# Ledger of designs, part 20: VHH binders against Beta-methylmalyl-CoA dehydratase (mch)

Target 1, 351 residues: Beta-methylmalyl-CoA dehydratase (mch), of Chloroflexus aurantiacus (a9wc34)
Amino acid sequence: SAKTNPGNFFEDFRLGQTIVHATPRTITEGDVALYTSLYGSRFALTSSTPFAQSLGLERAPIDSLLVFHIVFGKTVPDISLNAIANLGYAGGRFGAVVYPGDTLSTTSKVIGLRQNKDGKTGVVYVHSVGVNQWDEVVLEYIRWVMVRKRDPNAPAPETVVPDLPDSVPVTDLTVPYTVSAANYNLAHAGSNYLWDDYEVGEKIDHVDGVTIEEAEHMQATRLYQNTARVHFNLHVEREGRFGRRIVYGGHIISLARSLSFNGLANALSIAAINSGRHTNPSFAGDTIYAWSEILAKMAIPGRTDIGALRVRTVATKDRPCHDFPYRDAEGNYDPAVVLDFDYTVLMPRRG
Below, E stands for the ipSAE of ESMFold2; O stands for the ipSAE of OpenDDE; V2 stands for 0.75 times the mean of E and O plus 0.25 times the DockQ between their complexes.

## First folded at step 4 (VHH)

Design T16 (from S14 with T103S G104S; framework vhh_sonelokimab_d1; at its last look DockQ between E and O 0.31; V2 from the best seeds 0.00; counts 0 for: pae E 8.1 > 2)
Fold by ESMFold2-Fast, scan of step 4:
Structure T16 (fold): chain B 351 residues (1-351), chain A 121 residues (1-121)
Amino acid sequence: as target 1 above (351 residues)
Amino acid sequence: DVQLVESGGGLVQPGGSLRLSCAASGFTFSSYGVGWFRQAPGKEREFIGAISGSGDSTYYAVSEKGRFTISRDNSKNTLYLQMNSLRPEDTAVYYCAAVEYDSSWYEPDYWGQGTLVTVSS
């Protein structure tokens, strides 16, 4: 029927295509409470209005990753309803601070297409932009997603793979915080370790594991409106590639972020997603562990109160991270690795 | 050039066991992650699991836990899949696959041609 949207298949995308995604969404206090409960988040910035106010904000803001999931979810009916997996991210920049009561909307542009060797799927590269009710950018990012073909015999398009940025420059970061040493409560933040105390190359095991529950993941996908069939429809997916519904890769990102509180408590917010890859599928029943490496320490121009850390967080399935599993000497991923996430956080300085 | 050749398939009775082999050539085998997929009649290709180049780490998809064991012998350039307590629903063409630097098990770089396993009385 002309009145229904069955989702796009790989053959339906065109290079340069612009898509305005339906529908705008106002984020409520209830959305925030559910997000916090799904991950057990301990970060003070998003849990405490007095703590956020001590950093110059009006109130506790919406978590960067909840902004990410809601902006991403808006793209699903048009981009990834018929997807197999969202594969990776690049050039993710968070903009204006989002508060409960703000309304977000999303648009995307197709910037690349490649058909996979199986002849049954292809990869779509999209640049997506989320804005608030005043058309201020809250998030922009590139992602690429593996999408089913409607007809395996349809001819492949010309392969176009975009040049992906290696990182978001520190000069492009939004830094909405003003930090005063007198007003920054280390006990309430949960750690005495600030930007000054971390060293490039330092590896941090976040120790704890979290087992994914099926009801938990279904709550998450509903909160984000990520209705991709691989996450939602068991009737279809029991006969699909994995025989099960797969966990949304962003759910793993949020689990890893929450685990990283143990070691990175003063990482106030994610300011940029430089690159991210979902290297292997995860399922309900899997236990997720995580570890992080400090990749770079960056001064923010004109600021002595706050700095940026570039961090790699690696998440693993059913494998504790005391030995920091990642890649072998040849660069191949350890099979237990399910997430390779390179991002920039903002952290107070003693300066 | 890279070649992966599966062997060991055939007819086996329900409850039986079977070990598949995948012979690799054309690359430094110990430097690559390798794994197994299967494609049952009427279904898409299903990921079974994978093993690291060193053999120290393994990954299994949820539906394959407990009955299937993946191992490798780097001195023989061979990957193995040990299948126990086989059921009629395990009937499928079994493929081995390998991943290069920067690749994921969503998109393996190299595939074998497959070996048929039929579980029937």
Scores: ipSAE 0.286, ipTM 0.682, lowest interface PAE 4.8, mean pLDDT 90
Fold by ESMFold2, look of step 5:
Structure T16 (fold): chain B 351 residues (1-351), chain A 121 residues (1-121)
Amino acid sequence: as target 1 above (351 residues)
Amino acid sequence: DVQLVESGGGLVQPGGSLRLSCAASGFTFSSYGVGWFRQAPGKEREFIGAISGSGDSTYYAVSEKGRFTISRDNSKNTLYLQMNSLRPEDTAVYYCAAVEYDSSWYEPDYWGQGTLVTVSS
């Protein structure tokens, strides 16, 4: 039927094309409860309204990563339904604070196209923007995906590869909090270590592991309205590349962030996603561990109450992280590594 | 022009051992991470483990730690799987796969056709 939507193939995309994604989404307290039960996140900012109010917010805000998954999920039916792989992220900036009751919608712009030399696939670069009901940006980011061609004989578009930022500049970060010693409760936050106490190059093993359950990863992906069938349809996937349903890479991001509480409890929120790579598939039954490295400490102009840390968090499957598994000397990832995630968090300063 | 060809499968008794090989051609083998998967009849395909291009880093599925050894010989363009203490539950078609440097295991670049291992009295 002409009424069913097969999604876009590589040759369907046009440079400069704007796509308004379907299904604006009101986020509810129920969504927050499900997100918390799936990942066990312990960050006080998103768990406690009194704690959030001490930082100048109205209520406990929606977790940055829940915002990310909802915005990302809107794009899947149009951008990546026929994708082979999500290749990377850049320029991920979080904007206005999101609360339960806010409605999010997403638009995307095609900013680059490159047919691969095999003539069977191409890479689509997309800038996506999520806004709330007042048209305030809550998140923007770039991602690029390898998408199948419908017709191998379709003519290639002119190649355009955009310039991608290494990181979101500290001057572009949204810092919606005000911190004072009288208002900030270190005991409720769960750590005495503030921005001043971390050192560039410091590596932190987050110690604990979380085993992925089949129903949970599927429920999480459906919660985000992410329609990529590789996560759900075993009837098809039994004959597919892995013979199993694959865990959504973003599920691993959220597990790793939650694990990072042990060692980074005062990392109030994620303000930017600088890059990210899903290096190996994950499946139900895998136990996820994580470790982090402090990549940079960045003063926020005009602020002595709060600073930014650029962090790399690496997640593994079935591999504790006391020895910080990563890449070998030739640059190959340790086969246990499933995530290499480069992001920026906001953390109170002592001064 | 790229090929991955598994061999060494067959019938083996419980408690026995078997060594599988995966011969690679048509690409620079040492530039690829390589690994093994298996799929039992009516079951989901299962990742067994992988080894980096240099051979310095290996990973094994939790359930197979200590029984299976993955190795590679870059001079022979061959990946190996040594399987010990075999159980009837190890009966499956075994596949090798390769991932280019900086590519993802979500989308291995190459797959073999598989070799059957049957563990039965």
Scores: ipSAE 0.013, ipTM 0.491, lowest interface PAE 8.1, mean pLDDT 89
Fold by OpenDDE, look of step 5:
Structure T16 (fold): chain B 351 residues (1-351), chain A 121 residues (1-121)
Amino acid sequence: as target 1 above (351 residues)
Amino acid sequence: DVQLVESGGGLVQPGGSLRLSCAASGFTFSSYGVGWFRQAPGKEREFIGAISGSGDSTYYAVSEKGRFTISRDNSKNTLYLQMNSLRPEDTAVYYCAAVEYDSSWYEPDYWGQGTLVTVSS
């Protein structure tokens, strides 16, 4: 059909191409409620307006990952509609705090292309920027996605792989909070452990598991206005690569983040996404577990009230994390690992 | 040169069993996750399962109802797929694949040429 959008295939992308994504999205308290219902997040900052106000905010902000999912979802029709897999993230930096009532829009730039050796697929690297109604950056990130070719005989573009940052420097972090040790309510936050109490190399098993249901992961994906077909259409996917609908990788991220409350309750928000890999697919019926490792403990220049923790959260399916499953001796991921997420959180200091 | 060579395919009756092998060469076998795919006529290639480099962990993406078992012998650079209680719908070309530590099963680094398994009475 001339009026329907088949999406882009690998050969349709051009280096340097800018794509304005439809549609703008006004975030409401209804979105927050649904997000909470999907993941059961209990972080105080996003759960309590008075708590948020105690940190200098006007009200409870939108969860960092909800912002991420919304900004991400907008890119899907143009970038990854015909994708095989979302491969990774880098250079994620959260900016302006987002509140209910804000309207977000996303623009992406193609910053790399690499055809796979099979000649049937390729990797597209994009830099995406989400902004609010005042054109303030709320989130930017790089992702790369494997996309099908429409024509296997289409010529391969010149291979350009962008330099990806290992992590977002602490100096580039946006710190929108002010913490007074005297009035930071540890009881309300749900943990007595602050920035000072964590050590690099520390591993935390978040213990609990959550089983994914078909309806809920699709509901989540719809909430984000993510239209990737592989998440919804069983009629087609039963004949596809995995024989069933695949779960949106971001769903796993949010599940893992929610689980991380047990052990990292005072991680107020995510300030950066340094790296993320959906190492294996997840499906309905899988039970997601998670554990975290503190990768770095960083003081924020000019601040003594807030610190940054670089955290790796690993999520597994159908495998408890008591032994911290990750990679074997040869460096290969455990097949049960479905997420390797490297991110930076903001956490109050004891002062 | 990297090479993955499947063997063991053939004709088998419903209810029968087959054991496929994949011989690897040209790379450090133990440093790679390895797994199996299959492609039936008129269908897309389907992921069956994978095994970690050390062999300590396995995953089956497709519900095999316990019929399929993946194993490996790193001393022989060989990947195995034990298939039991075979059905006509299992008829397909079966492929082995290898994934490097920093790659994913969405895009295996190496592929075999495939071996045909036909389940028919």
Scores: ipSAE 0.050, ipTM 0.547, lowest interface PAE 3.2, mean pLDDT 93
ESMFold2 (binder alone), look of step 5: mean pLDDT 80; pTM 0.814

Design T21 (from S14 with G53W D56G S57Y W105Y; framework vhh_sonelokimab_d1)
Fold by ESMFold2-Fast, scan of step 4:
Structure T21 (fold): chain B 351 residues (1-351), chain A 121 residues (1-121)
Amino acid sequence: as target 1 above (351 residues)
Amino acid sequence: DVQLVESGGGLVQPGGSLRLSCAASGFTFSSYGVGWFRQAPGKEREFIGAISWSGGYTYYAVSEKGRFTISRDNSKNTLYLQMNSLRPEDTAVYYCAAVEYDTGYYEPDYWGQGTLVTVSS
């Protein structure tokens, strides 16, 4: 029957194609509770309504990464249901603050296509925009995903790889006009280290590891509506390349972000995703560790109380990060590295 | 017609040594990073190590470092894995693979069929 959507294969995408994704979704307090239980996030801004209100927000906002996962999940049936892996992100910019009760919807545009050398897969580049019920942009980003071909003999499309931005400029970052660090509570935030205390090139081991469980990951993919078959369908994947389901790369981002509280407690919100790469697959049973490097410190024009930090967070599987595993001199990733995430956070500074 | 063909697998005693070969054809071998993976029954496929296109850099999983050595001969389109001090837990099907540096070792462009290594008395 033509009434069902079996997902798109690489051959089904066209350069310049615009997709309005079904369905709008209201984020509830229940979604927040589920997200918090999956990652154990300690960040005060998203955990405490009184803390958020002291900073000038209406209430505790939805975590930037939960916004990301919900916006991303809406694209899955149309873009990545038949995907092998989501490979990376660029140009991610968070906009309007999202609160429980807000409704998000997503639209994507295909901005590049390239067939892989195997002739069996290709990479689709998409620019996705998430908006709230008032049509305010809450998130826009570019991602590229490896998708199966239905027919290896189908002709390859013209190869078009978009020019990806290196970072989101500080002048393009959204800082809500009501936000103020004048009443910032260091004890409740969990650290005395503010923007001024971090140094460019500083490396921070986040110490702790967290083991991924099957039920945990299935709960996460269901919460996000990321129904890609490689994450969801064990019957098919049991006979696939790895004999098992692979972990959604965004789950690794949230685990690494949660672990980064230990060392970056005052990195309250993510304002931009400059670059992200899922470098190796992860599975249930893997233990995730993380470390971060301060890449840049940026003043926000017109603000003395809040600054921006550009941070790289690297996540590994089954390998503690005390020696900061990353890439070798040739640029090859350590095989234990599963995430290379370059993002910009907003952090209070001494006024 | 891209082909990666492993050879050299078999039965070996604990503490013994074994050398695997992987013959590549149908693509420009010297332009690819190549590596070894293994899969034991009931376990996930595990990365062992890789060697850069030039042979100038070699990378190993922490668990295999010091016992296994990867090398390549671009003139013969062949990848090698020298395995020393073998243990029963090294019993697995060993696969060679070719991979792009930019995408890491998640999705190799090409895979071999595998060769069985059994470490047993």
Scores: ipSAE 0.000, ipTM 0.196, lowest interface PAE 16.9, mean pLDDT 87

Design T22 (framework vhh_sonelokimab_d1)
Fold by ESMFold2-Fast, scan of step 4:
Structure T22 (fold): chain B 351 residues (1-351), chain A 122 residues (1-122)
Amino acid sequence: as target 1 above (351 residues)
Amino acid sequence: DVQLVESGGGLVQPGGSLRLSCAASGFTFSSYGVGWFRQAPGKEREFIGAISGSGDSTYYAVSEKGRFTISRDNSKNTLYLQMNSLRPEDTAVYYCAAVESYDTGWYEPDYWGQGTLVTVSS
């Protein structure tokens, strides 16, 4: 029927196409509680209203990654319902702070298309913008996703691969916090190490592992409304490439972020996603470990109380990170690496 | 030219074992991740597992864990798949594949073999 949306296939996308995604969504405190429980997040900013207020916020804000997942989920019926995998991200910038009760909506533009060698799939590059009820940008980012073709014999489009930004400039970061040494409780934050204490090139093993469960991942994808068939529909996927549903790559990002509390407790929020890659699939039953490297330390113009750290977090499946698995001497990812995530966090400085 | 050539397929009884080989040429084998896929009649190519260029790390689809083992011999430019406790549902054409792409990895391998048929029946 013309009344239903079966999802778009690769040949349905056009360069320059704009899509206004249905439907706007108000984020409730129930959504926050579900998100917190899925990852066991220990970060004080999003767990404690008094802690958030000590940093100049009205109350505990919505976690940057929950904003990301909700904005992302709105794009799924139009962009990735028939996707095989969401492959990566670039140029992600978080804007206005989101609180419980705010309503988010998302719009996307197709900025690139490339048919794959198999003739059965292609990669769609999209720039997505999430806004709140006042049309303030809360998140914008580029992602690329591998999407099935409806008809393998359909002609390939002209190949257009966009130039991806290396990073979000520090001058473009939104810094909503005011930090006072008198009001910042190091014990409640969970660490004595602040921006000044980290060194470029420092590697941090986050130690612990967490095993993904089927019900956990299904709850996560339902919370985000990420209804892509590869995550939702076992009847289809049992006959697909992996014989089972694959884990949403964003779920791995949130697990790795949660694990990174052990070593990066004072990383208040993610201000930018510079790049991210999902090079290898993950499944329920996999145990996720993570480690991080400090890539850069950046001063925030006009601020002495807070700084930015550019961080790489690598997540692995069934492989502890004490030896920092990443790429081999030839530059190939270790097959156990499921996430390579380059992002910018905001962290208090000694005043 | 990059080439991957599978061998070792054939007819096996349920509960039996079989070892597949994939001979690689035309590239620096130790610099590529390599792995196995299979395709049963009427189905999409299903990922079985992969092994890093050095051989230090392996990755398996959970449904095959414990029954299938992937290994490689870089001195012989050869990838192996040891299959144990075979079932009728393991009947498929088995493909080896190689990955150089850092963007797509095992979602879109760079190179494919021609396949070798494995039939599990009495």
Scores: ipSAE 0.046, ipTM 0.559, lowest interface PAE 6.7, mean pLDDT 89

Design T23 (framework vhh_3k1k_2)
Fold by ESMFold2-Fast, scan of step 4:
Structure T23 (fold): chain B 351 residues (1-351), chain A 121 residues (1-121)
Amino acid sequence: as target 1 above (351 residues)
Amino acid sequence: QVQLVESGGALVQPGGSLRLSCAASGFTFSSYGMRWYRQAPGKEREWVAGISGSGDSTSYEDSVKGRFTISRDDARNTVYLQMNSLKPEDTAVYYCAAVEYDTGWYEPDYWGQGTQVTVSS
């Protein structure tokens, strides 16, 4: 009947369409505890209320990536339930700080459509906005997703590919922190290296590996309400391309972020997602390693206490990163690379 | 290091047959769709055939449909293109390519170096 939502197929989308996603969600202390446990996060900002307060915050905030996953998950039933793959991100800007007890809601606008020449699939470009209970933007981003067609013979829409930003400008970043050298506890943060100590082009091996488990990934996708069939429904995927469920690409982002504490402990929060690509599928049983490169160092106008770093983090499966696997001279990804993530972090400076 | 190595290209008379092979290494072969492209002198590179990662879906450019057959052997990390009823217009360098998500519109993630097929008397 008309009372159920089987998910949208490519031909169901229209340029300029606005979708208000069901349902608003209050983030609880329990959600925070579950998120921390899934990734073993060591970042002091999200673990310690006194540490967060020393930076001018009310209390320990919700991790930027947990905000991302919750906002993203709300879009799934309407945008990507029938998706084959989430292809990329652009223009991801974090706004107002989110705390336990805040309620988030999400709205998306279709900004582009492109039918693939296989006649079976198309790409949908969406601009999604998450807001808190005060209608303050907490996250906005563009993503594009490959979605199945219901009918291969349905006519193709006009091809419209949006102009995607290369990065979020430093002037658009939300910088909610006030840093005092007298009050910033380097030992509690976990590193003596601040913004001034990093060099453009520097490569950092995050050393450790973490093996993904089936129950872990299912707990993660349930926490995020990311119910896309490729991640959730083994009965369907048993007969699919890989004979099993694939790991949500955002789970890999969070694993890589958590691993990056070893080398980037003073990277307080992610302020922007400039681009992200999931270059190979990952499965339960894969062991994830990560390394990072400093792409740019940016001064924040009017601030001497804090700066921004543009970082590439590369994640691999079953391959340690001591030799920094990425792309060859021809531009081909190393087959072990599963994530190419370009993002901006905020880090204290020596004033 | 990722490698795609094509073989089987040759000079053939019109109406003849060839089987091209592409041996893959350095990536999880079964996770990738495989495609064949060709490029004739002075022409753009064009898509010829595709096979899904599962092997149960194949697709072909209209001019080769019914004459060419794509197949894969995941135990050997190899994709094949069986070419029958060859025409002079099929003369080209044939390229093997690997695509993470099996669509004819996506740029391949990996390319081979190519193998020359010449159809003439």
Scores: ipSAE 0.000, ipTM 0.187, lowest interface PAE 13.7, mean pLDDT 88

Design T24 (framework vhh_7pa5_2)
Fold by ESMFold2-Fast, scan of step 4:
Structure T24 (fold): chain B 351 residues (1-351), chain A 121 residues (1-121)
Amino acid sequence: as target 1 above (351 residues)
Amino acid sequence: QVQLVESGGGMVQPGGSLRLSCAASGFTFSSYGMSWVRRAPGKGPEWVSTISGSGDSTSYADSVKGRFTISRDNAKNTLYLQMNSLKPEDTALYYCAKVEYDTGWYEPDYWGQGTQVTVSS
């Protein structure tokens, strides 16, 4: 009984606690192939070794979001196995490039605790750091998760809500690419539109929809080792809030990213996750659509070949995005909106 | 001081209809989405439906799509659930809930005492 981890409940967390998550994981070419097939990704950087090499990389790198999902999944048994919902992300910064054969490990620090008004749940804020086999940071981010209390009568901890950054500063971005006009193949990338061609406030409908399947989502959560009971255990969830398993919010992020190729093909990689919110539940059978807004255009200090775009991508279920559904006049999300994702992409410039 | 008071439940035969009401006070009703959540005998709470603050957008659990209609009257600070073609499996305590969409889950900060719906022949 003492040899098993039943997961932590809200009262098990302590401010300043450091958790080294089991187990390190080597990412293989097989993991990459599975990830690519789950989302049908068209991005040239992660699909073509010659394309990646033309940008100064060793070979086609692991997709930023696959890195995110694997790092995130390692935290699940300790942080969110008994979670109700993963509420959001902030300060997500991608570091060292990850290649097939690299081994990742994850450590988290509890940086905030807040008991909810219901007295039955609380929010745990954690800063998680993923590193490669040489202890180089590949991803660090803050997330907060709503976790059940084991005992509703247990005393509340002192409320500590961390300072959540509005965005990752452009000066903190890792920019591993060197772009040359002679070596950047626009036809192979899939678009003639570069950083210079986008305008702040521009809204882009990604047009296509993709229907989530039960087996697809279960394959995704297994690939990521995201074994949170709300995603994994139908026996428990049949008696739960929705009577069924809820789709992992990160699965929606990857679907939206894949759909965003249609309009943002030259967005090479995600360099930062500034804010992410899973605004409404999604389930197998839902059809996901997405649209994006350009929030900011940022020059990278010392670089003329590449720039950064801050992008909001909104994903919806069973609702096409031609009219850009988001929030109503009162600030409430449309119930069809399942993702509000604010992130920074790296995109070539004409110079 | 958020107060939610559900009413309109009762006993009905399979195929029948009921209209539930939720009287809300203590907050700016039109500024928040509202949900209906139910608790069936021997089960935990199950989300049923959500409506945006303006009333322009609605969402439903698969088990009730096409049978239930959520609506609101912002002038009266009242949420409604029109339940048609009721089935025995709809038997539950029904709660209304104020929704903060940014929670990513429909766990309400406040819910009322609920209203009992029993569908039996």
Scores: ipSAE 0.000, ipTM 0.315, lowest interface PAE 11.2, mean pLDDT 88

